# VH-VL binders against GTP-dependent dephospho-CoA kinase, part 4

Target 1, 172 residues: GTP-dependent dephospho-CoA kinase, of Pyrobaculum arsenaticum (a4wlj5)
Amino acid sequence: MTCYKLSRRRDLFAFPYPLTVWRDPPRSVEVVRDFVESYDIRHIYTVGDVVTRNFLEYGLAPTSVAVDEKTRRGIKVEGLGLYKRVIRVNNPPGYITEEAWAAVEEAVEGGVLIKVDGEEDMLSLAFIKLAPPRSVVAYGHYLGALVAIPVDWYRDSILRLFNYLEQCQQKA
Short names: E, the ipSAE of ESMFold2; O, the ipSAE of OpenDDE; V2, 0.75 times the mean of E and O plus 0.25 times the DockQ between their complexes.

## First folded at step 1 (VH-VL)

Design D7 (framework fv_duvortuxizumab)
Fold by ESMFold2-Fast, scan of step 1:
Structure D7 (fold): chain C 172 residues (1-172), chain A 122 residues (1-122), chain B 106 residues (1-106)
Amino acid sequence: as target 1 above (172 residues)
Amino acid sequence: QVTLRESGPALVKPTQTLTLTCTFSGFSLSTSGVGVGWIRQPPGKALEWLAHIYWDDDKRYNPALKSRLTISKDTSKNQVFLTMTNMDPVDTATYYCAHSDYGDYEGYFDYWGQGTTVTVSS
Amino acid sequence: ENVLTQSPATLSVTPGEKATITCRASQSVSYMHWYQQKPGQAPRLLIYDASNRATGVPSRFSGSGSGTDHTLTISSLEAEDAATYYCQQYNSYPLTFGQGTKLEIK
């Protein structure tokens, strides 16, 4: 298998999208819940400790989650026991490694907690690419907002915008 | 240095309510990520987690004992309390309180009190 | 609940030998924690998050594993290592401990 490396800056990944929520929890989670219910969304994927914590805390349990192997002090993520299949991956900043990509392939089926040693942000692109129809992928925006991507509407546009992923050398 | 010490009655009669106090120093329960748990150990048996209280006043109980347990805190006095109703001889054990930090790690008990022994008999 | 089963229940080793204790979880555990309890004392944290050694713990103690299978290894055993060892998960509530492994040094 192969790993992918983002050849452009991470700043491009923080591009604003129409479903960007500039609200504090629980309001931010309520906005996503309303969208999920209104548009018959079947699958929710969260990437990042803060977004995952907020979704679980306010009752919008994701289908699968990707979080940092070690959380920042003060960020407690309860409810991870809901995800009975746990996959630990190494994923350095700016990459989507072979093991991270394989973990996302499994996580789109549901019930998976991906623990990332390194940086989990890039896994949101893998979820956007691999998610089934009627999915939402949610992650944190660098300016403090929650970004929720309806896959059916934005998959092609987002992947085209960030079409600078390149194969990299396989790493053990 | 972090220290914890349990206190409470050494002898409790069946059907009575047990109240234990954990007094600590070296940390604050107002600090994000910090929590205190209660764990017991019957003589010669394994450790059993009872309850946990976090900095944000979130409380977790062992479902097997939840109807009998209440955990509370007084952050200004550096104290955590455990109340257990309807005591039975099978509840005879050494009771420990312990510090935990869930914020940075998967939650572990890094500092323990010395334990207080509670015997339930008529 | 996530049931943790340790093996062996009891083991006897001579000073300088290596001891291996396993902990099998009924549900996957991201990170396992390990405690040492010497006779008459409170438990002491040895290993957290599967493989990280707690402050002040000798380098002869190490942890490894992921998913349902985790291991505590003690190399070059010393007389002071005679104790009961417990694994513990914090992946889900209720928090659970293994039944313990008693290590005897002869």
Scores: ipSAE 0.000, ipTM 0.497, lowest interface PAE 12.3, mean pLDDT 81

Design D8 (framework fv_duvortuxizumab)
Fold by ESMFold2-Fast, scan of step 1:
Structure D8 (fold): chain C 172 residues (1-172), chain A 122 residues (1-122), chain B 106 residues (1-106)
Amino acid sequence: as target 1 above (172 residues)
Amino acid sequence: QVTLRESGPALVKPTQTLTLTCTFSGFSLSTSGVGVGWIRQPPGKALEWLAHIYWDDDKRYNPALKSRLTISKDTSKNQVFLTMTNMDPVDTATYYCARDSYGYYYYGMDVWGQGTTVTVSS
Amino acid sequence: ENVLTQSPATLSVTPGEKATITCRASQSVSYMHWYQQKPGQAPRLLIYDASNRATGVPSRFSGSGSGTDHTLTISSLEAEDAATYYCQQYNSYPLTFGQGTKLEIK
């Protein structure tokens, strides 16, 4: 898949969605668990170290995860060994590189840990685009909240963000 | 090639403070995800982890010894220091420093120094 | 603290045979590492994250296991493999090692 970058409308990524949880764990994870159980969600994807740690610690194991390769504090993240396939990608801030997109294509199948050298936040958009039906994609809001996106309800709205992404050429 | 080397006193009297230096080459503690740890081994006994310092100055200590241990670094000189207070004969051991790239490569302590022997006696 | 118990304490084998060393953890471990230590030398990393061979480690060394039970296997033993082997967990602080297994080649 082609490289993408968010060029002018970065504020759209901070847009509040209905399932934005302004609570600390374990309550934030409990809210998502209740949603998953009530609406028969089958797949959970987390993007970011803190969100991934919290989901694993409080018993809501994601189908696949994407984390910052360089975050050492993650040594206390129990359960990453559940993800038998590890893919390392280079992804600069504000981009979704071809290698990051390809990693997400593999990760939606499950059992994948994506280690991102750079910034993983934009991969949440790739997961929202590529996730199968009955999926939730969860990531941390920069103001400290948990954002959980039910893909079946919000995929089409979020795909409009591609109107604000520019294609980038892969450098040799 | 990556190398680490421990240095410090070979003999320490009971109640004194031990200071060890780990000097390394072939990598930098300014590199994200890299750390250096200290491990000791009393004669004929198992390995015991003491402390760890990471590129971002995050410090971790063995709780059994935490009140006696201080770990620090000088990134510009490629050095890591371990200070241990109130030395006792039971602290007699070979002390190792090791590079840790876990969290970066998911490797354990992949390169170790040769070790320095510290004997605590009157 | 996660306590690691190795079995057996000592193993004597003949060249060409297979050796199996087990490490049992008191808590589940996904980041289990194995080290080889020869007399008078520093430990050498053999296996990281349960089953991955470190650079330069011969293919006769393999790691397996998950949860609380992990195993180091050395196939077709050579005289140079005489050493003490340690497991080590990297899931939680404090980092802990097993008591060691001494492998003797007869």
Scores: ipSAE 0.000, ipTM 0.484, lowest interface PAE 14.1, mean pLDDT 81

Design N12 (framework fv_nisevokitug)
Fold by ESMFold2-Fast, scan of step 1:
Structure N12 (fold): chain C 172 residues (1-172), chain A 119 residues (1-119), chain B 108 residues (1-108)
Amino acid sequence: as target 1 above (172 residues)
Amino acid sequence: QVQLVQSGAEVKKPGSSVKVSCKASGGTFSSYAISWVRQAPGQGLEWMGGIIPILGIANYAQKFQGRVTITADESTSTAYMELSSLRSEDTAVYYCARDEGSGSYYDYWGQGTLVTVSS
Amino acid sequence: SYELTQPPSVSVAPGQTARITCGANNIGSKSVHWYQQKAGQAPVLVVSYDSDRPSGIPERISGSNSGNTATLTISRVEAGDEADYYCQVWDSSSDHYVFGTGTKVTVL
């Protein structure tokens, strides 16, 4: 299986400037909404159960979402029924598998909920690579931070992170 | 060169609280996470929680939820860990440690603060 | 909860090789970091990302990680290598740092 694996330099995923980083809802969602309206953003993608739930709860429905099939502590993501197409993928921690890439290619068109068996965090990089212009990709960061990335402003900078990913072994 | 300097040893009674400080110097403070890790005598390392100073966001291990509070003051480049309702089993060396920037590993550690809980 | 299991102790003669294992289900899919802690001192990073050595760490110390086992190898052991060693990962599913149970290396 051709895929990507995080090999080193995870600190680059905590890029603090000039990325927009927002705290607790509803304030975090309100600021993202203001940005979306001010800069004519057309597409919003969320990766992670908590960020997806917060966006839906506070009235900023994402274009497509990627969530964990199982949640810690029985968290139920409200609003998932809004997505007309559900795609299930296997994606081990630290990887972006071929099936995850294919699912994101479908999800950028909109109306898709990707259910991940494994870890969805790395799919944020796939969304950043594949998202159309005027998109925002939002995900949870380690220690509970919310990060919202305007793709047009930061795509090239963030895609340099692929220099720190390695191709998965065909067979382990 | 980054250096983390912690406050001095404390002796506390059961039921009291302790607040340990960790002052960073020599590098960037605000954008790197600071964690607190404790080690009971003769035991291993145990993660308690961490904070990203620039965001003001702290995350805690479930075992310490409700008893630990981690804060940071960017103006003084100092992180704090306050542990309440102390028990004898809280006797340990408490370390602050700087996350290298992503939640992967700790590149710098404080010298440790011995907290002894006895009656 | 994700747990990293290490042998409690390893005894090795000077000049020989010490191997410290860190076991967990599918640990090869995670990045493993290793710390050395000498008596009365704070831990010091000796290996990051499975096999990378920080500046100042001798080439005698190396790491590997595959399947269910990560290994720290100390070749040509010296008295100064006597310490406790801990493996560590970040567990994304729980948003927790996880430390191994620790291994006491004794140079006899």
Scores: ipSAE 0.006, ipTM 0.478, lowest interface PAE 14.2, mean pLDDT 79

Design N13 (framework fv_nisevokitug)
Fold by ESMFold2-Fast, scan of step 1:
Structure N13 (fold): chain C 172 residues (1-172), chain A 126 residues (1-126), chain B 108 residues (1-108)
Amino acid sequence: as target 1 above (172 residues)
Amino acid sequence: QVQLVQSGAEVKKPGSSVKVSCKASGGTFSSYAISWVRQAPGQGLEWMGGIIPILGIANYAQKFQGRVTITADESTSTAYMELSSLRSEDTAVYYCAREGYYDSSGYSYYYGMDVWGQGTLVTVSS
Amino acid sequence: SYELTQPPSVSVAPGQTARITCGANNIGSKSVHWYQQKAGQAPVLVVSYDSDRPSGIPERISGSNSGNTATLTISRVEAGDEADYYCQVWDSSSDHYVFGTGTKVTVL
């Protein structure tokens, strides 16, 4: 239950990481699937409509997903009926609100669809912090690539980015 | 528009089994979850179990565990519910239902049981 | 075992507002769906995920969910609203769908 706000350094979160895949689907999903199978990954979390759509369409169903409540650019996502528990959160751009954080705490258990009114991309950091061992968190890179973060290898490095987040006040 | 069509009414003897079918027509089948819900005369709705065909995963309400089997055949877009060791208390209308989806300006996601079959009356007589 | 409790019946005059409650511990943390069932017919989804209204459902039907109570509200009630109403959730701890006990709405 901690509220974070990204300062004007959003570009730091957009830097490439070792599993930044600069390939179009289905090949991008195939690369992640090969990694998941090779390293015995047990949990997959996707943040964003495009990444979630591609993972579901090409047969790599995530453990839980976070998507935009309202369509951005008319993206159609099928297969969300796999996620029986739906949590709606308000999360303005550049924030991780307390309600978004609480939703991610529930979502790491699996079977959850988080619908975000606002911007969902920062929730990837919450998933990276809270995910169990042997997890991958996947989201879209600003240049159109897929970013897949193996939590066991990169959690500490990514969490150092929290030094650039400001703690926001509790909702009145 | 997707429609679910169930098999016709059945009259069964105690101790026998019944297998009810639910055929989807007019739309995608495999990625939707299909649930089975029964309703005894004058009683409420009772969830029995469901299946997600694309994953091959079925789950069952504890009350029916060991007596109910839910399967799906993607090639015919048909889900099945088989209930064994029938007793008079199993007399009910049995419904299949799919979880539907919300479509907002080209974005779709699944929720609730939005399409229901017409129901199948199963009567178990002594 | 998780149980959703509804009042057995609600009586309402035409044009008035009917409120149907669905009670359970911490139900506000779950997504609640509501179904309308008229005599001899299959159920119809009328509210999804707490407050979403499916296509074709009148705006006078709405839902809310917080704390220990979810509520289905039917404004400007008409004779055609007379039906049984059921709430429903997915209980992730037991991996089961749970239906409420049902409420018979009578328009007098």
Scores: ipSAE 0.005, ipTM 0.487, lowest interface PAE 14.6, mean pLDDT 79

Design N7 (framework fv_nisevokitug)
Fold by ESMFold2-Fast, scan of step 1:
Structure N7 (fold): chain C 172 residues (1-172), chain A 123 residues (1-123), chain B 108 residues (1-108)
Amino acid sequence: as target 1 above (172 residues)
Amino acid sequence: QVQLVQSGAEVKKPGSSVKVSCKASGGTFSSYAISWVRQAPGQGLEWMGGIIPIFGTANYAQKFQGRVTITADESTSTAYMELSSLRSEDTAVYYCARDSEDYDFWSGYYDYWGQGTLVTVSS
Amino acid sequence: SYELTQPPSVSVAPGQTARITCGANNIGSKSVHWYQQKAGQAPVLVVSDDSDRPSGIPERISGSNSGNTATLTISRVEAGDEADYYCQVWDSSSDHVVFGTGTKVTVL
C-alpha cells in the first residue's frame, strides 16, 4: 500500500489563516457563511467531527464531509443522512493512505460522507489539493479553533507541502 | 520592518526565577509564533519552547517542562519567558526569535531574532 | 530523541569552498534551515527550506538536503564568513525545534 506522511504537521495547523476563528458557534459559522456569500463559493468541505457538526447545526451544509468513525459514539452529529454515499477508510495518525486519497477523489464530487478509522485531519490536505475552483475546506485546529481555507488562493502553497511528505509503505 | 527588543541583563541567585521580555514592533505580533532559544557560554543553541500569541498555546522542550513558562500579551506585543528554580547551569544568553512571516506552509524557521538577554546565576 | 550532528569545526582558505554537514536519520524528509552566528551577535538566517536564500544573503551560500545529510556550502570563502553555523529542523514526532551541534568555520 502506498501512503504519505507529513513530517511537519505543526507547520500546516499551527498558524492562523484568513478564516481562523476562536469564536463559539453560531458566530464562527456566520463568519464562514459571510465569506462564502461574498466570494461566491460553490463547494464546502469539512474535516473533523466538531466542525462538521457545527456547520450542519447552524445551516451551512457542506458539499461533502469527513468525520472520525467514533463521531457516532462521542459527539452526536445530526444531518449526516444528507450524504447518500458513505465511504469508510483506515488512516493512521499523520498519514494519508491510498484509500483515503481515493475516498477524497470521490468526495469532491459531492454527497459523500467519509468515515475515518484513525485520524481524519490529514485528509484536509487531500481536499485542498483535489477540490474544484470556488471551494472552501474547513477543519478544526487541534486546539479548538476553526480554520477555513479558500482553495483558489492557497492550493499552490499546499502543493509545495507535498515536497515534505514521505512516501511510505504499509504492510498487511 | 520587524524588530524584537529584549529586556536587559539579569543576575540571579540559585533557586530564584527570572522573567525575560521580548517586545515586537513592525508587522503583526499575534500572527507569528515566538520561540525562546538559549545559549550557554561557549555552547550551542538550545530550543526551550514557543508560543503562538493568537492561540495562546505554548509548547516546551522536555528538558524544561515544569520549569519554563512562555506567555504573550497581544495588547503590548510582548512575549515572556519565565524560568524557575534557577541553577548555575542556567547561565546563558536567552534569545527570542520569530517564526517565518508567511502563513503559506514554508514556515518553521526564524527570520528575526532579539538581541539576547544575558542571565547570570551566581551564588 | 532526534539529534542533528555537525562537525565541530571546519578550516578553509580564502577563496576556497567550505562544506558543513548536518546529519540525522531521514533528514531529507524534513526542511532544514541554517543560521550564521558571529561572536557576540544573535544568529542570522542564511538558508531556509533546504536551499532558499533570504534577501541580502550572497549567492556564494547555498544549501542542499537529501537522505541522511543536509549540507551548507560556502563558495569563494571570505574572512567575513568566519562564524559558527547551526542547522535546524522542526521535528513533527515530538513537536519540537531541534538545532544542530554547531560548526565553527575558521578562515585561515
Scores: ipSAE 0.005, ipTM 0.490, lowest interface PAE 13.0, mean pLDDT 80

Design P1 (framework fv_pritumumab; at its last look DockQ between E and O 0.06; V2 from the best seeds 0.00; counts 0 for: pae O 6.6 > 2, placed apart)
Fold by ESMFold2-Fast, scan of step 1:
Structure P1 (fold): chain C 172 residues (1-172), chain A 120 residues (1-120), chain B 107 residues (1-107)
Amino acid sequence: as target 1 above (172 residues)
Amino acid sequence: EVQLLESGGDLVQPGGSLRLSCAASGFTFSSYAMSWVRQAPGKGLEWVSAISGSGGSTNYADSVKGRFTISRDNSQNTLYLQMNSLRVEDTAVYICAKDWGYSYGYFDYWGQGTLVTVSS
Amino acid sequence: DIQMTQSPSSLSASVGDRVTITCRASQGISNYLAWFQQKPGKAPKSLIYAASSLQSKVPTQFSGSGSGTDFTLTISSLQPEDFATYYCQQYNSYPLTFGGGTKVEIK
């Protein structure tokens, strides 16, 4: 597997993308649900504690989820126990490590809870790259919005951002 | 612990109606799609109908379209199947199944089923 | 509609045997294939999803393989509790469809 590291162009990942929802739950989840039902979306992936909690609480169960390892200690999130395959990964801020890529490869098949020691945000790019057709990848924007990416419509545009990632140095 | 308990199966005459219920517990019911699957005595599994977590989207097997209606009451954690214009060929154990996600189509939990017999 | 055909319809085996069950889809379904076990009088139990991924508590003697149209379920060393009927199911598209089942019987 290839490791990726975020370059000095971090600002390119900070801007809201199309399909950014500036609504509080449950409305933000309702907007994604309307899209899922209208366009026959089969797979939903969430990255981040808040977006995962909101989807599970307000009526839109993800196919697989990636959360901070501390989620089980902080707040009670219903439904996480139903993701029977739990994969723990180390993923420092600004990276997509080899173990994180491998975990996402498993998670796109469904039923997986990825617990991230470090920062899970960058795994949204891995999900966008690896997700099957008819998928939506959802994550929280740092300004409080929900971002939902229909993979079939936006994959190629978003993956051009990989040009701004550096490959990690492998051990000798 | 996830539990699905079906009820409402009965003996009914051809052309009759019956409503099945499935009581769900142990998960956030409204977040997951649900399906009805049936199995005729001594035969294999046949998918009948599916409903999204919100209840806003439904799908039906061609054999039951126009006769069966799937619905759910998320406040009561209950799935329903309204069966009208019943035929002898509808005789089966009807099993409710929990979808793995909102519309994934793979079932991670199943109920024990309720028997519907359609005969004169 | 996607038709799923299983072979054989039934087989006889002894404890410790390797058992292979085949499932074929009438069109490509990628890896959107599941395997279920059903014992007489009981609800089906999920074994495998995505053609090859085990459910969390499923014993390691069960394995799945294949993609596209041809899939197999293998039980590497049959146990007494494994005598059951096995079904494949595609979940690539609606309507969802199951194979006809394979009954694994005691020799």
Scores: ipSAE 0.027, ipTM 0.657, lowest interface PAE 6.5, mean pLDDT 85
Fold by ESMFold2, look of step 2:
Structure P1 (fold): chain C 172 residues (1-172), chain A 120 residues (1-120), chain B 107 residues (1-107)
Amino acid sequence: as target 1 above (172 residues)
Amino acid sequence: EVQLLESGGDLVQPGGSLRLSCAASGFTFSSYAMSWVRQAPGKGLEWVSAISGSGGSTNYADSVKGRFTISRDNSQNTLYLQMNSLRVEDTAVYICAKDWGYSYGYFDYWGQGTLVTVSS
Amino acid sequence: DIQMTQSPSSLSASVGDRVTITCRASQGISNYLAWFQQKPGKAPKSLIYAASSLQSKVPTQFSGSGSGTDFTLTISSLQPEDFATYYCQQYNSYPLTFGGGTKVEIK
């Protein structure tokens, strides 16, 4: 049980880490599908409404998902009813709250829809830290690209970003 | 609501061939891996074969390799099992199973099955 | 291949009894273990995934535990509808494999 707040170097959190795909769907999803099939990926986690919609629509169902349902264009994500465990969390911008962290701990086991009040983008870091081997964590870049992180290759590198977070107060 | 409906089970002689179908509805078919699982009369469950959502990756139990071919038609939401060189020990109810995800290996929905009987 | 050894193969119990069923993998499978229930003439139903996570709409008398090679399904207080055959299944690697089943019968 932990809580984190972004404190500095916001630019590093917006960096387009590998694999970043600058293609429109369905082609962006097809690149990730080829990777999943080639490297025996067992788990796919998506963070963000657009990424989640595209994966579901173009045939690459995530194991668990996190969405805030407040995308700029009012995007509706169909297929969320197949996630039978739904967890609602509060997560302010720039935070990974204790409840959000706990939700991701459960979600990496699979079958979970996390509904975020606030911003869900920092949950990608929690997924990257907590996901089992043979996982991909996918999220959207603010310039429209798809970022897909294979944790077996990039977990350690991405986790260096925790050096730029502060721990928050926790309820005990 | 997710529905899986198998068909094509029949009585065949040893050495014969048969094609099974599974019609899927209630979910985006191409997003999920699918499997065939069989159950011989009075026996336990045995996994037979799996296919990825796109159809690009397939896996088979050793007992059926080279004789069975799994395939899917995503435009028709249908999973297939082509069974060749059938043996008496292939006699079973063949059940269509939906993977939780693209290649997770856990099945959240199952069909009712179709009976294949191989005997003289 | 990962062999799944399930025990007992059958048991007799009364309504209200606590029942435990074990499943042992021939090599480590982390928590990639599922439990299924099957009633005669019916399709299997999913109960538990990830060794201990309860599937939606599954009654709370069911619970799972274990990691690595040793796993347990527990029914804390048997109900009349719980008389069935139970299977464990590993999904760590292909080929996917099932335990031999445990038939839970009324005593």
Scores: ipSAE 0.057, ipTM 0.653, lowest interface PAE 5.8, mean pLDDT 86
Fold by OpenDDE, look of step 2:
Structure P1 (fold): chain C 172 residues (1-172), chain A 120 residues (1-120), chain B 107 residues (1-107)
Amino acid sequence: as target 1 above (172 residues)
Amino acid sequence: EVQLLESGGDLVQPGGSLRLSCAASGFTFSSYAMSWVRQAPGKGLEWVSAISGSGGSTNYADSVKGRFTISRDNSQNTLYLQMNSLRVEDTAVYICAKDWGYSYGYFDYWGQGTLVTVSS
Amino acid sequence: DIQMTQSPSSLSASVGDRVTITCRASQGISNYLAWFQQKPGKAPKSLIYAASSLQSKVPTQFSGSGSGTDFTLTISSLQPEDFATYYCQQYNSYPLTFGGGTKVEIK
């Protein structure tokens, strides 16, 4: 085997990656629950239909949620009626629109269902940016894993990703 | 160990007011939603009200909406229920319930309850 | 509102018996159903959540099944301490609603 020396991007190896669970529910939710309890997390925000459903089904109810109601699997998210404040926003794929930002600003206070017309994925960054201390933002990875990000530990690092985003005008 | 202790139950006349308290211990109070559930004598259980961990969100049953107010003091680990314009049908044991989540209606722990009697 | 119909309202059984309690929802509630036990003068005790998941420290004779509208609580072998009133409760949506209860009495 070839000898390798780390000469570049040492930060990638030093970076503690957030909680990534490759198990299906209920175990995925249990892992997050254990984390929440262990670190005295007070707020949970979920982005995505599947992750929201899973959390609700197994009792780890998010403080607020963002969904697009376009599940590839045709699974309807039930239990959303528990969120009395519903905000509908347009958010095209790959964007965080002004509407989306405003919705997340309200949602971090709790009790909010954000219904996204488009894709909600980028709203995870918005939640990470705006969430209060002792918060976790959870979303589904495209490979099927559950990602849970403790905001206090990862906010600054993740916000650096915004340096790679372009400011844009909201699409009509 | 999780403990929920209700207090404040009393005999009041119709139209009267009463404030219930629930002292919580054994868990991070502010991290969990709390609810009040009541049980009339010899009857089943009825959900009354819920409040999120932060207190930023509240919900009420239609039967008590506009009359009851749920609140919490997270610094004191106490849940409250202000009951105004009480009616005879409000007579019940009022039970404090801890939510497993932050805004969801699964209760993993319950208190013993406190009796509220509304009678002329 | 979602109505929860619990059956039977009461039953008599002996120690060692298999007991089955049914709960029906007026509309689909997925698996957002909980079961709990209440003894006179005592705080309710949570038994099952998510229709079939046992709460911590709940005895193994208890089990839950169902999804959608029809749910079942089963006590495989009734123990002396299991004589109590049992309730189902949906948490699919507000308002939260309970079944009418099932009193399990000694035969």
Scores: ipSAE 0.022, ipTM 0.596, lowest interface PAE 6.6, mean pLDDT 88
ESMFold2 (binder alone), look of step 2: mean pLDDT 93; pTM 0.936

